VH-VL binders against q9nrl2r1430to1533. Designs and how they scored, part 43

Target 1, 104 residues: q9nrl2r1430to1533
Amino acid sequence: GGVHELSAFEQLVVELVRHDDSWPFLKLVSKIQVPDYYDIIKKPIALNIIREKVNKCEYKLASEFIDDIELMFSNCFEYNPRNTSEAKAGTRLQAFFHIQAQKL

## First folded at step 19 (VH-VL)

Design ee6
Fold by OpenDDE, look of step 19:
Structure ee6 (fold): chain C 104 residues (1-104), chain A 123 residues (1-123), chain B 107 residues (1-107)
Amino acid sequence: as target 1 above (104 residues)
Amino acid sequence: QVQLQESGPGLVKPSQTLSLTCTVSGYSISSGYYWHWIRQHPGKGLEWIGSIHRSGDTDYNPSLKSLVTISADTSKNQFSLKLSSVTAADTAVYYCARTDFEWGSFRFGMDVWGQGTTVTVSS
Amino acid sequence: DIQMTQSPSSVSASVGDRVTITCKASQSIRTYVAWYQQKPGKAPEPLIYDASSLESGVPSRFSGSGSGTDFTLTISSLQPEDFATYYCQQWYATPYTFGQGTKLEIK
């Protein structure tokens, strides 16, 4: 099911990127804008990186793909307080992801 | 053209509930990212009251003493503000506003405002 | 809450002058800042979003800059219609907060 799984992962990433709450997650956090980000977050990840991994067939299991998406959200909530715009967007996007992931 | 218009009683008695409605025309509220309520006391600056996201999630200013409730009615293309147990301190011009979403970037700001409605709290 | 300290509170200037208004955040807020113009008896109008992006229809003499904690609104050559009160606002975290405003008056 490698090809079918790849298509499913690709489609899910497309849906995440198209979501209006994806703006904090499209690319890696800028070190210029957030100088201390990489002092705190040790495994940075973003949707563009995940998309690239999907395209390169680096995910052998759905659980690996899900783990990277969850890492992305975990990083957001670790760095950003709950009342920030990023955390709020992340909360909504993660909820959307959890619904869509059930279809995998 | 997107237009916002505030409506509601201009006079409210103390301890009563202030109720306002913002009617949106030329644009679906379900397409907006955030919908906001802002107020301005006479001769003072601007104060954010609260917002409602298109998903229905709400955020309120915790500094307000009154209980704030914001809701949306997509069928009427309106969203509303309720402030409970108002006092003279709630006398202000009340504005509704929009934050839109642009693909690829979230535009931080209120790009469309209503004309505002004056609410006076008096016995 | 994040405080937005705006300066000056008031400024007198003449037509043609360069005017700069500053807003300092109590903590880093990246570029999540908007600027508004308000004339007496009117609703605020948007000028700048995302610290430096000009709203549609706003004259090019207006510009915004800054990141982190320090932000500026600049009017390169003041016009008669620019005399008003200006506000900055942060969108980094709730509650969303405004600067106290800067009243730009004619000298």
Scores: ipSAE 0.898, ipTM 0.951, lowest interface PAE 0.4, mean pLDDT 95
Fold by OpenDDE, fold request of step 20:
Structure ee6 (fold): chain C 104 residues (1-104), chain A 123 residues (1-123), chain B 107 residues (1-107)
Amino acid sequence: as target 1 above (104 residues)
Amino acid sequence: QVQLQESGPGLVKPSQTLSLTCTVSGYSISSGYYWHWIRQHPGKGLEWIGSIHRSGDTDYNPSLKSLVTISADTSKNQFSLKLSSVTAADTAVYYCARTDFEWGSFRFGMDVWGQGTTVTVSS
Amino acid sequence: DIQMTQSPSSVSASVGDRVTITCKASQSIRTYVAWYQQKPGKAPEPLIYDASSLESGVPSRFSGSGSGTDFTLTISSLQPEDFATYYCQQWYATPYTFGQGTKLEIK
């Protein structure tokens, strides 16, 4: 159960990272590039952080893993208007995630 | 080597639909990140018309008065542009172009262009 | 829509000169800027992507810089084949707008 879920989490993170719409999410947003980002987003997260949590077995439930992924997308949509390249990428990546997450 | 080529009628009557096709060779359109249509009015600058993502998602320039439709046909390795109810204001050179993807980053730009095709709207 | 204000609209220069073209965005657009070169009767050709990355095959005398709202295309030593019209374009948000262009002419 838990080991199987861990493998599923690892695989899903790999798939997300390899997705061509992952570019806004690979690392935390740069404060240099976006000076006001952390004034708005209070719980920043990125795929590299989520991957690290997976590697450290910090997710005991699939819901916890899903929550972090959804937080990542939520942050994107909170900060970026719908017509931005980041939001567009996020929308597509989230759709992909929702399909893949059905396997969890 | 990737090559794009625009094709379609060079003359369109007002109120008709302008239809263009971009044929891609040396590269699968399913592998590209974005495929674009751009136009240039005589003696003017460049104007982005719209784009289609490899997923099929489309984005259009809302400043265009004509209804814009961009679609892709993977079986033919083509993508197309349709402008409905054209006027003389739609007379321009039309370009198709590609945006590719570099792993880990969006290559912000159009790295391959067609040679362009002239479309004249007149009675 | 995001406006890209390109400057100057035209510039005269001589071979060997250093030429600088700027684009100012109406809002912060990260580094999501591309530059193109267009010669008369020809399609635009890519020069720079992501503000500062040189496209393949483009001479090293071309360079791009900038982040946020101010972006620059620089030709370190102008060559005869560089006389053309240059355009910037933003990729931050749709519509992906262009600058109005800069015509680089021989002095």
Scores: ipSAE 0.905, ipTM 0.957, lowest interface PAE 0.4, mean pLDDT 95
Fold by ESMFold2, fold request of step 20:
Order: C-alpha cells, then sequence, then structure tokens
Structure ee6 (fold): chain C 104 residues (1-104), chain A 123 residues (1-123), chain B 107 residues (1-107)
C-alpha cells in the first residue's frame, strides 16, 4: 500500500518490539537450542524478519502483514504449551497486538 | 539496594487463612517482571507457590490453586499471599522474591529474595 | 509437572576441590534453568540464570552449562564460604519446580 499504511506497519512492529513480552519473538528460534522446532513449525517467522519485510515494502495489503504477525503467534502456541513462559509472553503480546491492530 | 521483607503472623490456626505481605524497598514493583512466593518446609527443599506478573496476571502451583491468591498493591509497593484452609502441612518458611525485567531477554531466575518469615500452623 | 533431579544428593569435599553438581529435567526445558545457593538459616542466594549466566557479584569460580535436559553447576576451587545447599530451578513451564537440593559439606 500507500505511505501512510507502510508507516502504520512500521509503527506497529516497533511497538511490538518494545513490548515487555517481545523476548521470544525478536529473532528465529535457535535450531541448536531447540532441535525439533523446525520439524514442527514449517513457516517460521519472527519480528526481525517482519520488520525487514516492512522496510522492503514486501507487504502489499494490510491483511498480508496481519497474517505474518498472527502466524508468529500461532507458531508460538503450536510449539509451546500454554503453561510455558514462551506461551505466556505470546498471549500477552498477542492481546497487545490486537488492540494496536484495530488502528489499521 | 532493592530489599524485600515478608510480614505477617508467625502462628496461624488450622482452617484459617494465612496472610503474608511482601514490602519492596528501593524499587517499584511496577518495574519488575514477576513477583513470587516460595516456601520451604522444615528440613525440605523449596516449593514455588505462585507468581504475579507486572500486568497483574497470576500463576499458581496447581497443588494449591483453589486455596491461594496473590495480589499486588502498587500504591503501597507491596504484594501479598493468601492461603486459605491451612493445615499443619503448611508450616514452612515463606519467602518473597523478584524476577527482574531486562528488555530483549528473560532473566530466568529469582535475583532478589526476602529474608523469609516462619509460619507455624498449630492449634 | 517437570521434575528436576539433582545429583548427588550430598557431597563431601575439601577446600580447593572442584565440585560438579548435576540437574536433570524430566523433559526438554531449553536453557531455562537457574541455580541458587542456600546457607543454613538464610534465604537462597542467586548464582546463575539462563543455565550459564552468572548473577551480579557471583565469583568466577562458579559456572553453569547445559541445555535440553542436562544441566551442570561447577565450582572450580572450593572456598570455605561455598559449603551450602545448592538448588536448580526450571523456568520453562509452571509450576516452576526446584530440584531437591545438593548439600555440599566439608570432608
Amino acid sequence: as target 1 above (104 residues)
Amino acid sequence: QVQLQESGPGLVKPSQTLSLTCTVSGYSISSGYYWHWIRQHPGKGLEWIGSIHRSGDTDYNPSLKSLVTISADTSKNQFSLKLSSVTAADTAVYYCARTDFEWGSFRFGMDVWGQGTTVTVSS
Amino acid sequence: DIQMTQSPSSVSASVGDRVTITCKASQSIRTYVAWYQQKPGKAPEPLIYDASSLESGVPSRFSGSGSGTDFTLTISSLQPEDFATYYCQQWYATPYTFGQGTKLEIK
């Protein structure tokens, strides 16, 4: 989309990165530390990748941007049971995202 | 400089509610990431009771879930434990503790502990 | 619940010895392990977070390692103040369980 839409995507990504609970999502999960992650999660995505896609104008529609963010959370909840520290952070960050995304 | 101090009655009768408060000095509880209650039974190891996140979300040990509540009062810079229907099995030293916030990582651990308060449940 | 099993339950050692304490998780917990030292009559003190990172003020003779299910705390040259009970704790999932402790005593 337009200049205003791209600025909104960037602002939203910045707000997600700044959030207290962004720590599981800043970069892709380490295959060394979590060897089976990529056997289970076939479409890995993280905030640094999403931010780069925004910077390169790779999102043509707001729905494509939203889909990547929701994929990030879906991956978290698919891999991590809800009582895990990772999933608890994901739950809080997703709630924050839903509030901010209503502005799009 | 951060200090945590537990307070509350040292003796509680069976079936009553144990109420403890952790007062935080030199640090705002709204700045921490998690605030915890832990206990240690006589001659035994440590047991996590529960935690309260800076957002207000709570997590409890399932073995205590229906009996425990943890709450925070940011205006008094304190957080509290209530454990209902106590028995002699709840006799322990009770500790409060902090997990500090650090952007970009989770510091998996309790970096500041209170001195502990002994609670005896006896008729 | 994730069980954290420490080995050994106790160890007798002399000042200057190297001591290794192991903590084994009942399932993979990544690096989400902390270690604590507790002296008699005192609250636990933090030693290590995230399996291998030293807490502030902890002497360099302490080190931690491991990932997945197997974790190790090593004290390279025991000092008199190191005789205490040591606990690991997992942070992967609630309940955030502790190991049963390892008591380190003077031989």
Scores: ipSAE 0.689, ipTM 0.887, lowest interface PAE 0.9, mean pLDDT 91
Fold by OpenDDE, fold request of step 20:
Structure ee6 (fold): chain C 104 residues (1-104), chain A 123 residues (1-123), chain B 107 residues (1-107)
Amino acid sequence: as target 1 above (104 residues)
Amino acid sequence: QVQLQESGPGLVKPSQTLSLTCTVSGYSISSGYYWHWIRQHPGKGLEWIGSIHRSGDTDYNPSLKSLVTISADTSKNQFSLKLSSVTAADTAVYYCARTDFEWGSFRFGMDVWGQGTTVTVSS
Amino acid sequence: DIQMTQSPSSVSASVGDRVTITCKASQSIRTYVAWYQQKPGKAPEPLIYDASSLESGVPSRFSGSGSGTDFTLTISSLQPEDFATYYCQQWYATPYTFGQGTKLEIK
C-alpha cells in the first residue's frame, strides 16, 4: 500500500544519502560555484528535494519517484563530463540505486 | 595510525613490467574512498599515475606511455600498480596514497602517503 | 587535461615572512584543490584539501583559498621548517594533475 511504498522510498533515499558517492547530489548545485549550471540544467533536483517530496507524500507511484532520481543522475551526466569527479560518483551511485530500486 | 608502504623491485629492465604493491595498515582498504599511485621523476614534480576506487573502478593517467593497471586485494589489505613495457622514462620514486571520505563530503586530496620506493629502469 | 599553472616556480623568503603561492587552473574546477608540502628526500605531506580546509595536524599559519580557476596557499609567518617544495593538485577531473611545484628557499 501507500504507506509501505512511502517507507520504501524513504528508506531508499536514506541509503542514497548515506552512500559515499552521494556528495554531488545531497543538495542543489551552487550557482555561485557553478554559474552556468542553471543555464544548462532546466529541471534541477537533489536528494534533499526528493526526500522532502517523499515526506510530503508527493509520489503516488514508484515510477514517479524513480523518475526524479533518474532525473538527478541525468542532470549530473548532462552537465559533467565523464572524467569529472561528480560524474564518476554519479555513475557509481546510480548503479547502487538501480540495484536498490528493484526492491520497490 | 594509518600507514602506507610501497614495496617491489627497485630495478626493472626496459620492456619489462614494473610491479609495485602498497600495503595498508591501521585501516581497511575497503573503507577508503580512493587509493592512488603517484610518481616523481628525479628532480621533477609529482605526477598522478592512477587510482582505484573502493568499488574497483579505476582511473589512469592517459599521458603515461606504459599501460597502467591498478588492482586491489582486500584479503591482504593491499593495492598494486603495474606498468607494462617500461623505459628509462619510468625511473622515479613511486608513492601510494589514500583519499578518505567524510560523510557528506568528498575530501579532495590525498591525506596519507607512503614513504615512496625508488624504481630504476636500466639494462 | 586540466592544467594547473603554479607560480612562482621558486621563492626566497625569510623567517617570519608572509608567503603566497598561486595555482591557476585551465578551467573552472570549483574548490577541488589540494596542497602538499614536500621536503627533500621525503614523501609529500598534505596541507590543504578542498581548497581551504586545513589537514589535521597542519599549523594554522597555513591557509588555502580560492575557487573557480585561481587558488592560493598562504603561509602567514614563515617558520624554519616550512622551507620545502609545495604542490597544488586538482581533483575536478582525471587525470588529477599537479602544479609544477614551488620551491621555497631561505633568503
Scores: ipSAE 0.909, ipTM 0.957, lowest interface PAE 0.4, mean pLDDT 96
Fold by ESMFold2, fold request of step 20:
Structure ee6 (fold): chain C 104 residues (1-104), chain A 123 residues (1-123), chain B 107 residues (1-107)
Amino acid sequence: as target 1 above (104 residues)
Amino acid sequence: QVQLQESGPGLVKPSQTLSLTCTVSGYSISSGYYWHWIRQHPGKGLEWIGSIHRSGDTDYNPSLKSLVTISADTSKNQFSLKLSSVTAADTAVYYCARTDFEWGSFRFGMDVWGQGTTVTVSS
Amino acid sequence: DIQMTQSPSSVSASVGDRVTITCKASQSIRTYVAWYQQKPGKAPEPLIYDASSLESGVPSRFSGSGSGTDFTLTISSLQPEDFATYYCQQWYATPYTFGQGTKLEIK
């Protein structure tokens, strides 16, 4: 997409990465450390991957960018029960994302 | 460097509310990640009561959820525990503790503890 | 709730011995385990976070390992000051439960 829209996606991704609850989402989940993750999660994604897609201009629509971010959170809540440390971080970061996404 | 100090009454009557305060010195509670209350019953092990996140979100042990409130006062650099409707089973040493913040990871542990305060519940 | 079962419940050992204490979680908890040392009449002191990372100021004779359900704390060469009760704690999910403790006695 356009220069302004890609700049907004990059700024939003940077804000997500800087957030103190970003720690579960920075990189893809390790299959070695979490052997069953990819048996349950079929469309894995993480902030480093989303950031790279923004840098390569792979998002044509804002909805595509938003969908990847929401997929990241839905994967977290699908794999992790709500009382887990990961899900608690995901809940806070998703709330932050919704505030930031209003700015687009 | 960082010190945590529990304060509050050592004797509480049944059915009353236990109120404890943890005062933090040498560190801002805004800089920590989680702040915790833990207790240790006589001759028994440790029980997590609950925690408050730096955002103000709280998590409580489900066995105590309807009875416990944890709050923070950033301006006083302290956080507090209220446990309502106490019984003799709530007699314990109560500790406050910190989980420190580190960007990019969660330090799964309590790295600083208060010295503890003994609370006895008796009629 | 996730239960943390420590073994042995107590151990007697001599200065210089290698001591291993285990925790078993009732379900997989990744590496989200901490270890603490508590001496009589004192607050617990942190030893290990995230299964294997030493807390600041902890002697290098202490080490932690494990992932999933099985975790160990090892003291490679026991010292007289290591007489204490040791607790593990899981951090995967609330309530953040502790093991029941392992009392280490110096012969």
Scores: ipSAE 0.718, ipTM 0.893, lowest interface PAE 0.8, mean pLDDT 91

Design ee6
Fold by ESMFold2, fold request of step 20:
Structure ee6 (fold): chain C 104 residues (1-104), chain A 123 residues (1-123), chain B 107 residues (1-107)
Amino acid sequence: as target 1 above (104 residues)
Amino acid sequence: QVQLQESGPGLVKPSQTLSLTCTVSGYSISSGYYWHWIRQHPGKGLEWIGSIHRSGDTDYNPSLKSLVTISADTSKNQFSLKLSSVTAADTAVYYCARTDFEWGSFRFGMDVWGQGTTVTVSS
Amino acid sequence: DIQMTQSPSSVSASVGDRVTITCKASQSIRTYVAWYQQKPGKAPEPLIYDASSLESGVPSRFSGSGSGTDFTLTISSLQPEDFATYYCQQWYATPYTFGQGTKLEIK
């Protein structure tokens, strides 16, 4: 999209990164630290990757941008049971995202 | 300096509701990440009761979930525990505690504790 | 629920000794472990968060290590003020369970 739309994507990604509960999502999960993660999650993604895609104008539609962010949360909930610290952070960050995404 | 102080009745009758308040001084509860209630039974170890996140979300020990409510009052800089339908098994020292916020990581631990308040459940 | 099993339940040691306390989780909890020190009649005091990070003001003779299921608290040279009960706690998933404690006493 347009210049305003790309600025909105960047602003939203920055807000997600700055959020209290961004800590599980800043970078891809380490295979060394979590050996079985990539056996379960086949389309890994994280905020640093999404932010780079925004910076490189790789999203042509808002739906593509939203899909990557929702994929990030879907991966979190697929790998992590709901009572885990990661899933709790994901739930709160996703709720924040849904509120902020209304600005798109 | 951050200080936490528990307050509430020391003696509660069975079937009543135990109500405790943690008063936070030297720090805004809105700035913390989690606020917790923990108890220690006589001659036993520590048991996590539940927590309230700075967003207002709560988590409770499943063994107590239907009986526990944790809430915060930011205007008084306090958070509270209510435990309904108490029995003698709820006799313990009750602590409030904080998990501090650090951007980019989760500080897995409770870095500030209250002094503790003894609650006895007896007729 | 994730069970945290501490070993030993009690240890008797002398000032200057190196003391090791272990905590085993019933499943992998990454590094999401905290350690606390509790003296009789007092609230627990924080020692370590995230398995190995020292809390502010904790003496450097304390160290933590481990990941996955096996965690260790080490006191490299025991001091008189270190005689206390020590607890681990997991932070991977609710309920955030504690170990049963390890009482460290003077031999």
Scores: ipSAE 0.700, ipTM 0.881, lowest interface PAE 0.8, mean pLDDT 91

